# Ledger of designs, part 17: VH-VL binders against Rusticyanin (rus)

Target 1, 147 residues: Rusticyanin (rus), of Acidithiobacillus ferridurans (p0c918)
Amino acid sequence: TWKEATLPQVKAMLEKDTGKVSGDTVTYSGKTVHVVAAAVLPGFPFPSFEVHDKKNPTLEIPAGATVDVTFINTNKGFGHSFDITKKGPPYAVMPVIDPIVAGTGFSPVPKDGKFGYTDFTWHPTAGTYYYVCQIPGHAATGMFGKI
Below, E stands for the ipSAE of ESMFold2; O stands for the ipSAE of OpenDDE; V2 stands for 0.75 times the mean of E and O plus 0.25 times the DockQ between their complexes.

## First folded at step 11 (VH-VL; framework fv_iratumumab)

Design i66 (from i61 with heavy chain G31D; at its last look DockQ between E and O 0.38; V2 from the best seeds 0.00; counts 0 for: pae E 4.3 > 2)
Fold by ESMFold2, look of step 11:
Structure i66 (fold): chain C 147 residues (1-147), chain A 117 residues (1-117), chain B 107 residues (1-107)
Amino acid sequence: as target 1 above (147 residues)
Amino acid sequence: QVQLQQWGAGLLKPSETLSLTCAVYGGSFSDYYWSWIRQPPGKGLEWIGDIDHSGSTNYNPSLKSRVTISVDTSKNQFSLKLNSVTAADTAVYYCTRGDYYEAMDVWGQGSLVTVSS
Amino acid sequence: DIQMTQSPTSLSASVGDRVTITCRASQRIYRWLTWYQQKPEKAPKSLIYAASSLESGVPSRFSGSGSGTDFTLTISSLQPEDFATYYCQQYWSYPLTFGQGTRLEIK
């Protein structure tokens, strides 16, 4: 399910991320964490994810935490997805990342000053995961990150 | 190739109402915010407010009690009214187009409004 | 309201010089900052949006950097047409606010 937000609402959502930045890593703590991811915020390269104002950061999340994810597409003219998998890079142009552990599917494109967003909750087990955009070509050109 | 053309500039006396209109040519009125900016002679820029195609407005709090921005979507125009002017309102007034992603990318040529003392 | 403070207020430089102008926001605005160039009796012209993205048709000698609260505009090799006043502007939150301007003059 995709909802709509105005730009001020998007900005408020971005500030709700509970992580702490260190280098290219965003570290989360506690039993419940909130990850706010965006696709191609203004000033970031296409194609990319941004979490806590970092491009494609590594996310460090406690095993067993409840992870509330908000994904927002701010990229005018493009749809994107935020999908979690255990399958790491490299990715083909049409990425094969099944099974998808958790994710959003494809977002609407922004229109009329409104941006699509959605939320999901994920309960990770210990291990390494990746967040990946399934739009053809995006993951192959770097639209992914490590968890 | 979007163009903004503005009119209504002139000489005003204190307490009169400033009125300016901006017409939008060569582009869509939707998906943008439309702003008024002013610049006193030899001074910096001040954002007055903006409006979208639905008529939703945002105003600078310093001017909010005196300012009205309106839109006429049938004519692709938006307007500024500023009540109760004083000499401090003497400035060049600009209309602008803003892209929510890229800020203000198109500017009108400006209208000098002079308020006598 | 977010106050934008530019430094310096005025700068003298020669053709060919490397020039930097700074802009500081009173709170985090991430990358939501635009740089404008204005020549006397003309409307401002957008140079850089989102702190570092060049507008179409802007010469590559212009560059922007910064995120958060501290931003710079750099002109790598000053040309005669670059003598102007430069403004930064935040578009993170209302009211939208400009820096006080930096007047760049020929030495």
Scores: ipSAE 0.294, ipTM 0.759, lowest interface PAE 4.3, mean pLDDT 88
Fold by OpenDDE, look of step 11:
Structure i66 (fold): chain C 147 residues (1-147), chain A 117 residues (1-117), chain B 107 residues (1-107)
Amino acid sequence: as target 1 above (147 residues)
Amino acid sequence: QVQLQQWGAGLLKPSETLSLTCAVYGGSFSDYYWSWIRQPPGKGLEWIGDIDHSGSTNYNPSLKSRVTISVDTSKNQFSLKLNSVTAADTAVYYCTRGDYYEAMDVWGQGSLVTVSS
Amino acid sequence: DIQMTQSPTSLSASVGDRVTITCRASQRIYRWLTWYQQKPEKAPKSLIYAASSLESGVPSRFSGSGSGTDFTLTISSLQPEDFATYYCQQYWSYPLTFGQGTRLEIK
């Protein structure tokens, strides 16, 4: 379910990420982790995910952990999704991916200037996963990361 | 198309109170922050403060003791009062609209306020 | 307060040039930075929000980059109408603060 947030709320959300950054990897530890990812546009026309100011980082999450995910869309007028899948790259321009978790769906930032965000909980089993945006062209051009 | 229109006295003497009003046309007053910015002649921009439709305000600490920003939602207007002005308060004052991204996307035409003896 | 430092304070360039302006924050502001363009006797105009997102109607020759403390505004190919003063502004925390400005002049 997509919700609206003000900037102060978004700021608070960003600070909830429990990961530690090292290189291109964000490492999480413990039984309960909180991942905060944002859809950003670091260079038009190619958007990306950002975690701790890191572009599309690999997320190292312990198997069996409870993962609370907060996904924030920071692009006015741009739709994005945060879908977790076992399907790795390459991705088609129009991906048809059935997400492992309840899909976030597509959502642009509301026109009223508020941020759009959603949150969900994920319980990964051992294995390799990916987080991707299923908006046409986004994953195909690099808007994805490894878990 | 949203437009901001400002008005108020442009010439003041020291110790007087600056009073400016900004009216919003063609758009909603809600869902935005409404700010006052000033720019002394030939200098940079300074944020004075902002207010939302509920009347919640934030002020620049450098001016907080002298500044009051208020809103009249019934008129789609918000105002700035700056007490005890000095020559240092001489500037072009702008009212602005910002969404929750705090990008000030709409600006008033500016009001030159000159403080002189 | 978060201090925003722009560089250079002024620069001269020619039409067609690639121009880069930098802005540094005294502390981490993530990507909560806006770039403004101001022409003489006019109100500032927002160009880029969230450090890298173009406002509606802004030419694609403008781009912003950076996150954290260091940010850049780039004009890929300078046009005559781009000569102006540019400001960065952080909105990570109150009080909102601006850089001192960069005056872009014709060489």
Scores: ipSAE 0.509, ipTM 0.854, lowest interface PAE 1.6, mean pLDDT 92
ESMFold2 (binder alone), look of step 11: mean pLDDT 92; pTM 0.944

Design i67 (from i66 with light chain L96Y; at its last look DockQ between E and O 0.26; V2 from the best seeds 0.00; counts 0 for: pae E 3.1 > 2)
Fold by OpenDDE, look of step 12:
Structure i67 (fold): chain C 147 residues (1-147), chain A 117 residues (1-117), chain B 107 residues (1-107)
Amino acid sequence: as target 1 above (147 residues)
Amino acid sequence: QVQLQQWGAGLLKPSETLSLTCAVYGGSFSDYYWSWIRQPPGKGLEWIGDIDHSGSTNYNPSLKSRVTISVDTSKNQFSLKLNSVTAADTAVYYCTRGDYYEAMDVWGQGSLVTVSS
Amino acid sequence: DIQMTQSPTSLSASVGDRVTITCRASQRIYRWLTWYQQKPEKAPKSLIYAASSLESGVPSRFSGSGSGTDFTLTISSLQPEDFATYYCQQYWSYPYTFGQGTRLEIK
């Protein structure tokens, strides 16, 4: 699930996002991690995630960390979700992603220009995880990254 | 859809007070910021200030001492007053609507205000 | 105040051309950037908000890119009706500020 966030909260979280960018990877450290992610639509109809000005970057988060995700939806006409799964690409237009191990679930960040907030504890097992948008067509067209 | 219509005196003498009003049709003040912008003839755009539905205002520091923006929610209107005008205040003034994601998505038709002695 | 610097100040192009206009902010504004189109004696029209979101009704030949401090407005294939003046504007912090504008003229 998600909580609605205000602009001041988003601005505060942007300052707390201490991710370090190297290439296409954003690396976080510490027990508490704040990630600000944006859903952007640089070229309709293909949305993507943006973190630290990077498109769909790989997020490196320490195991055991509490992760706060602030979600900026730049698409007034569309909702988005931020969901973590071990299921990798390719994704169908109507994705069936199971299981979702963390994230907003299929309760997307509202459309109409809203900010969202969610949190989870990061306990990954061996393997690769992905963060994806479960909105139909989004992941299928590239709205996902590694985590 | 939402439309903004503005009116007010277009010709002023120096030291007079500019007064413009903007009416909102097809929508409400809630969830939006209402701004005033001006553009001197042949020049760029300048943000004057804004107001939200609660009456909270933000002004450009360059004009703050002379500017007052107010809202009348009962009439779906908001207004601009600019005191002690000079020739430098000659411009087309626009009222606009915006939110956190886009500052100005709807614009009024503009009001030319000329300050001359 | 955050200064917005557009480039170029003016440019000439032909129908069908790919045109790019850039805007630089004096400090980070993340995605809080809007592009406007203004035709003579008309109010500005919003084209792109949140740096890359296309305003409703705006042709897909318009696109915005960038985040942080450097932004770009692109017209993939210039049409006759696209000749106008374009402005960028930051709304990250008060006071909101505009670029000086880019006049796009027909060659």
Scores: ipSAE 0.748, ipTM 0.922, lowest interface PAE 0.8, mean pLDDT 92
Fold by ESMFold2, look of step 12:
Structure i67 (fold): chain C 147 residues (1-147), chain A 117 residues (1-117), chain B 107 residues (1-107)
Amino acid sequence: as target 1 above (147 residues)
Amino acid sequence: QVQLQQWGAGLLKPSETLSLTCAVYGGSFSDYYWSWIRQPPGKGLEWIGDIDHSGSTNYNPSLKSRVTISVDTSKNQFSLKLNSVTAADTAVYYCTRGDYYEAMDVWGQGSLVTVSS
Amino acid sequence: DIQMTQSPTSLSASVGDRVTITCRASQRIYRWLTWYQQKPEKAPKSLIYAASSLESGVPSRFSGSGSGTDFTLTISSLQPEDFATYYCQQYWSYPYTFGQGTRLEIK
């Protein structure tokens, strides 16, 4: 289910995010939204997620929207996951996060100038969610964000 | 500690082909992009193109019809050929390593190529 | 092609001054920008990548900031060895392009 992209292809994917930035929030509108998340883009600290060039932003998504998610791992030497849960912080170093309502599982490590990515579709109900990385230690040290 | 060493012809006549080679020492070849950059004397920098270990290339459109970049992974080397040179191609040519996070983070010593007017 | 415009094209400053060099991209390049220093008759040296990340061995008086289209290189306390030409370079989209350079002369 994991696909490979070159760096130019990754850059093209990043531009497909449909959100609007306001401060540390990315706001989405409409019945179908596209969220493009990356793990540790250039210039961002390890470990972190980036959406629309913001570190671990809060995502505001309309209740009942269809959410198309693309997740790309750009972090050399590490795998990551992008998993959605209703369980908020704090997180254990060895996370057992339950329930995971949607997500990717663990990505391949970038190799030979290629980066792993995958897509999933999610239909949220109203409420607060979090996106987290389940690699040990990552969520505990801040690799998560709010939805 | 990665080092780049470059060599090739320094004095050319118009219409000849410029040929330079860059050898990579002390590092992984496959996790990087390898580039050629040039600088006319007293002027700014121009990106010529790059190549990865699989042989996939990208060229500056301004030079695309005349430029070929090649790789020899068995020798950890990559090369530049520029056809049909003119005096406008007189420059110092640099080979570089690009980490996609850092662009051109390691540079060769430079090769002055002079095309007689 | 993405055009990179540096300002100023040259400047003179005294040792100890805080200097700022700017770079503007003709379209958004997010954080995909590197600053280089080039001393006479030497290859360029990478100072800062990803707009703000300091290369190893570069003195802490150098810093970079910005994202999108507007970027700055700052030298917090100018030293005699900082006489050089400085270039920005975008690596967001091919062809990669450089600014025209900023020549820093130390009085």
Scores: ipSAE 0.411, ipTM 0.797, lowest interface PAE 3.1, mean pLDDT 88
ESMFold2, look of step 11: ipSAE 0.399; ipTM 0.794
ESMFold2 (binder alone), look of step 11: mean pLDDT 92; pTM 0.942
OpenDDE, look of step 11: ipSAE 0.595; ipTM 0.876
ESMFold2 (binder alone), look of step 12: mean pLDDT 92; pTM 0.943

Design i68 (from i66 with light chain L96W; at its last look DockQ between E and O 0.77; V2 from the best seeds 0.00; counts 0 for: pae E 6.2 > 2)
Fold by ESMFold2, look of step 11:
Structure i68 (fold): chain C 147 residues (1-147), chain A 117 residues (1-117), chain B 107 residues (1-107)
Amino acid sequence: as target 1 above (147 residues)
Amino acid sequence: QVQLQQWGAGLLKPSETLSLTCAVYGGSFSDYYWSWIRQPPGKGLEWIGDIDHSGSTNYNPSLKSRVTISVDTSKNQFSLKLNSVTAADTAVYYCTRGDYYEAMDVWGQGSLVTVSS
Amino acid sequence: DIQMTQSPTSLSASVGDRVTITCRASQRIYRWLTWYQQKPEKAPKSLIYAASSLESGVPSRFSGSGSGTDFTLTISSLQPEDFATYYCQQYWSYPWTFGQGTRLEIK
């Protein structure tokens, strides 16, 4: 379910990501990992995800880990989703990424100085996955990343 | 369209209290923080502090002992008091609106406050 | 406190030039940075928030980039009305702090 956070709360959430940056990759280790992803608008008009200050990074996660994901929508004016699939790019304007392996569904838009966020837990098997925004047009213009 | 109008005394003697008021027109008061910023002549900008509609304040530690920011939500106004002024407090003072997306997106017209030497 | 350091402090350029102003934070501020333009004897005007998002009505020749500690404001083709002083400001952590300013003069 979607909750609301103030900016100080968002800042605290961002610092909880347990990954380590190497180039355009965020690498996780251990049996339990915490991924904190945000929807952002780093340059008009193309939204993206941001994990550990990286735009749409590749996430390297140990097979069999427990993955706790926090997704925060910080993009004023848009709803977003953070949905995990095995279906890779390219994506159509109306992406077809079924089955969704894990994810959030569509966020509310930020309003009244608050940000929507939600959490979910995922137990991946080995393999390649993608995290994708299902808002029409977003994945087609690059709002996705690899796991 | 949100507008900020500010007023208050512009000429002070050392040891007096600076007092400025800012009125908010054309917008919601409750979803923003309201700030005071100052700029000494020919110098950069300094954040003084802010307040929200509940009266919760944050102050620049360098000024905290002398600063009071207040809000009157019934009038959509907030104010600045700076005690025990010296010539170093001579500056243009601005009131501002901030939201957590855009920082300070609306500024008042500025008030020059001069503290005589 | 988070110190914001701008470079250069002053700059002179011609109409049509590409101008770049940098801002460095003493600590990580993620993307929580705003750029302001201030003309003489006027209040500052916000140009760009969240490091890269243009304010409404700001010409597209202005752009911002960066996250973490290093940020850039770019004017892709300088116009006469861009004569001003530019400030960066962080809003990650109290107290909010500004860069010392960059005065842009047009030859």
Scores: ipSAE 0.122, ipTM 0.688, lowest interface PAE 6.2, mean pLDDT 86
Fold by OpenDDE, look of step 11:
Structure i68 (fold): chain C 147 residues (1-147), chain A 117 residues (1-117), chain B 107 residues (1-107)
Amino acid sequence: as target 1 above (147 residues)
Amino acid sequence: QVQLQQWGAGLLKPSETLSLTCAVYGGSFSDYYWSWIRQPPGKGLEWIGDIDHSGSTNYNPSLKSRVTISVDTSKNQFSLKLNSVTAADTAVYYCTRGDYYEAMDVWGQGSLVTVSS
Amino acid sequence: DIQMTQSPTSLSASVGDRVTITCRASQRIYRWLTWYQQKPEKAPKSLIYAASSLESGVPSRFSGSGSGTDFTLTISSLQPEDFATYYCQQYWSYPWTFGQGTRLEIK
């Protein structure tokens, strides 16, 4: 599930996001959307997700859409996850969430200069969802967003 | 602790070829890319190019026609050649280590290269 | 080529001051930016990579922020050893390019 990518590949991945940014929201349209999220460290010690250079943005995705998700870890030395759940905040330091689709855990960026990433497909039904990192303390300190 | 050690001729005449070598000690050679940077006296930094352990190179277009970077993995060394030097090539040259995440985290001690008639 | 513009070119400050240096990229570079510190007759030293990650051994008074095109280096409380020249550098797209530098002098 976890793959390695070079910078050129990461560049290409980042450009695949089909959303449009407005404020703190990224809006997606159409039957097929592509979400590209990165784990970043905008301010030590609290990591966050980043989509289109937005910190933990709300993702507006049409119900019934096919969502291709690409998650890239750009936080060397730390593991992360991108888990989708219907459980909203607040999150415990040690969250125990059964993800709807995403797997748990993501190894740090490899030392050979490559980046770790994973991808999966999600078919959301109507409702509210959240994307969270289940690494201890991350979601509790704000590493999550609303869908 | 990883260290980079540089050596090469420091005084050149115009039209000669600059040749510098950088050796890597105390660390893996294959896990990083290796770059050359230069800094003219009293001026800023300029990226020259880089190379990985496989010999794949990238060069600054401003210098590409004159620059060759090579690697000797058996010696954990990489080198810089700059042809047809002029006074404009007078600078301190640095070799560096990096990856696509951490940029250039280790630097050599620098080599002053002076081009004069 | 991606142009990196630092500001200011030079500034004077006193020990204990909060100092901020900015760097702007001519195009989006996401977080692929590094800040370097250089003292006279020494090689540059990397301080912050990926826009906000501190290199090992770098004091916590240094911090980096920004993503996209606008970046800042902040020294929360200037120390005597912090007077130096600082450079930003993008490594998002070849050729890698540096800002013109910011000389931080003692007032």
Scores: ipSAE 0.691, ipTM 0.899, lowest interface PAE 1.0, mean pLDDT 93
ESMFold2 (binder alone), look of step 11: mean pLDDT 92; pTM 0.945

Design i70 (from i66 with heavy chain H53R; at its last look DockQ between E and O 0.37; V2 from the best seeds 0.00; counts 0 for: pae E 3.9 > 2)
Fold by ESMFold2, look of step 11:
Structure i70 (fold): chain C 147 residues (1-147), chain A 117 residues (1-117), chain B 107 residues (1-107)
Amino acid sequence: as target 1 above (147 residues)
Amino acid sequence: QVQLQQWGAGLLKPSETLSLTCAVYGGSFSDYYWSWIRQPPGKGLEWIGDIDRSGSTNYNPSLKSRVTISVDTSKNQFSLKLNSVTAADTAVYYCTRGDYYEAMDVWGQGSLVTVSS
Amino acid sequence: DIQMTQSPTSLSASVGDRVTITCRASQRIYRWLTWYQQKPEKAPKSLIYAASSLESGVPSRFSGSGSGTDFTLTISSLQPEDFATYYCQQYWSYPLTFGQGTRLEIK
C-alpha cells in the first residue's frame, strides 16, 4: 500500500536510514536495519536511486538481518519501483528480473506537494542481490544498485 | 518568463503595520512556495516565511508573533503583513518563488520599507 | 536553527583568477543548498541549487560541490561581471537560513 507524505515528512524519513557511508557503499550493522531509498532526489541525475545521499550505492547488509525498507518517489512526473532480485545487470528496456524477492511495485507520481511512499520488510540470506526500477528503460539506463 | 511585481507603502511610523503585495505574471501559482525575504541596508538576508496555494504557511520563529502571509489565488497574488514595526524592521523586502525541489529561483524587484520616528 | 557560515567574508581577486568560496552548515543538510549572487542595488540571483546543479542561463565557469555540511562555490576564470556578494542558503529545515555573505571585489 502506498501512503502520502509532505516534503518535510519525506525529509524526516530520509534521516531514519541506519546505514553509514563509505565511498559509494552504504554499510549497515545490527540485527535490524532501516534502508531508506528515494527516486531522484533534487540534484541527482534521472534515472537514479538514492540511499543516504549517494547515487545507486552498493548496500552492505548483514546476513540474517531484518531489513525494513522505505521507498519514496520524489521524482516529479514519473513513477518508479524499488524491487529486489538476484538477476544482475545489464538490463533490457523491459527488465527481466522475475522472481521479485521483495519490492514495492510501481509508485504514484508526486502531485500537489505530496510524495508516494511505501514500506516492506525483507529477511535476506547471504548472497548478492540487486535493487531495480521496473519502469521500462530505467534499469537499462542505470536505475539499479547492488546489495 | 515568470515575473514577480511587488508594491506597498515604503515609509512607516513605529507601531504601524507593514503591508506588501506581490503579483505573479507569466506563470502558474500551483506547486510552488511563495516567500518573503528581507535585507536590512548593508546587511545579509533573512527569511520571513512562505505560503503555498492552499494557504499553508511557515514563519521564521523570530517573527512569528507579528507576521501574516496570505494568498489570493484569484488574483495570483500573495501578501505580507508585519505588525508593530520598529526601526529594526527597516529593510528591502523581496517576494520570491521556489519549487519544492529548488530554492528561490525568481525574485521580485524589492521594496524598501523605512521605519522612522 | 541551522547556522550557515561562509568563508571568507571578503575576497579580492583579479580577472582570470580561480575563486573558491566555502559554506558550512551547523548540521547535516545533505545537498539542500543554494548559492546566490547579488550585485549592488539588485535582487539576489540564484546560481546553483541542490549544491551542484547550475541554474538555467548561468555561465559554466560557475560550479558548486559538497554535501552534508561542507560546500564550495567555484568560479573557474573570474570575469568583470562576477564581482558581487555571494550568499549560500540551506533549504533542508525551517527556518530557512542564509550565510552572512562573501563580498568578491576587484584587486
Scores: ipSAE 0.325, ipTM 0.762, lowest interface PAE 3.9, mean pLDDT 88
Fold by OpenDDE, look of step 11:
Structure i70 (fold): chain C 147 residues (1-147), chain A 117 residues (1-117), chain B 107 residues (1-107)
Amino acid sequence: as target 1 above (147 residues)
Amino acid sequence: QVQLQQWGAGLLKPSETLSLTCAVYGGSFSDYYWSWIRQPPGKGLEWIGDIDRSGSTNYNPSLKSRVTISVDTSKNQFSLKLNSVTAADTAVYYCTRGDYYEAMDVWGQGSLVTVSS
Amino acid sequence: DIQMTQSPTSLSASVGDRVTITCRASQRIYRWLTWYQQKPEKAPKSLIYAASSLESGVPSRFSGSGSGTDFTLTISSLQPEDFATYYCQQYWSYPLTFGQGTRLEIK
């Protein structure tokens, strides 16, 4: 479910990420981790995910962990999703991916200027996963990352 | 299209109180921050403070002791008061609208306030 | 307070030039930065929010980049109407603060 947030709330959310950044990887440890990802537009027309100011980083998450995910859309008028899948790249312009966990669906930032965000919990088993945006063209042009 | 219209006294003597009002047309206070910015002649921009629909305010610490920003939702207006003005307060004052991205996307026409003896 | 430092303070360029203006924050502000354009005797106009997102109606020749402390405004091909003063502004924490401005003049 998509919700609305103010900037102060978004700030608080961003600080909840429990990962540690090293290179292009964000490493999480422990039984419970909190991933905070934002949809950003670092250069039009190619949006990306951002975690700890890192573009589409690889997320290293322990198998069996409880993963609380917060996804924030920072693009006015642009829809994005944060979907977890075992399907790796390349992605079609029109991806048809069934998320492993409850998908975020598509949502733009609300017109009232508030941030759109959603959260969900994921319990990954061992393996390789990817987080992708299923908005047409986004994943195909690079809006995805590895888990 | 949202527009901001400002008015208030433009010439003050030292120690007087600056008073400006900004009216919002074509929109509402909902879901926005309403700010006052000033710009001394030939200089940069300075944030004075802001207010939301509920009347919650934030002020620049450099001016906090002298600044009051208020809102009148019934009139779709918000105001700035700056006490004990000096020559240093001479500037063009702008009212602005910002969404929660704090991008000030709508500006008033500006009000030149000159403080002189 | 978060200090915003722009560079350069002024620069001269010609129509068609690629222009780059930088803004540095004294502390991490993530991407909570706005770029403004101001022409003489006019109110500032917002160009880019969230460091890299163009405001509606802003030409695509404008772009913003950066996250954290270092930010850049780029005009890919300068047009006559782009000669103005540009400001960055952080909105990560109060008080909101502006860079000192960059005056872009015609060569």
Scores: ipSAE 0.477, ipTM 0.851, lowest interface PAE 1.8, mean pLDDT 91
ESMFold2 (binder alone), look of step 11: mean pLDDT 92; pTM 0.940

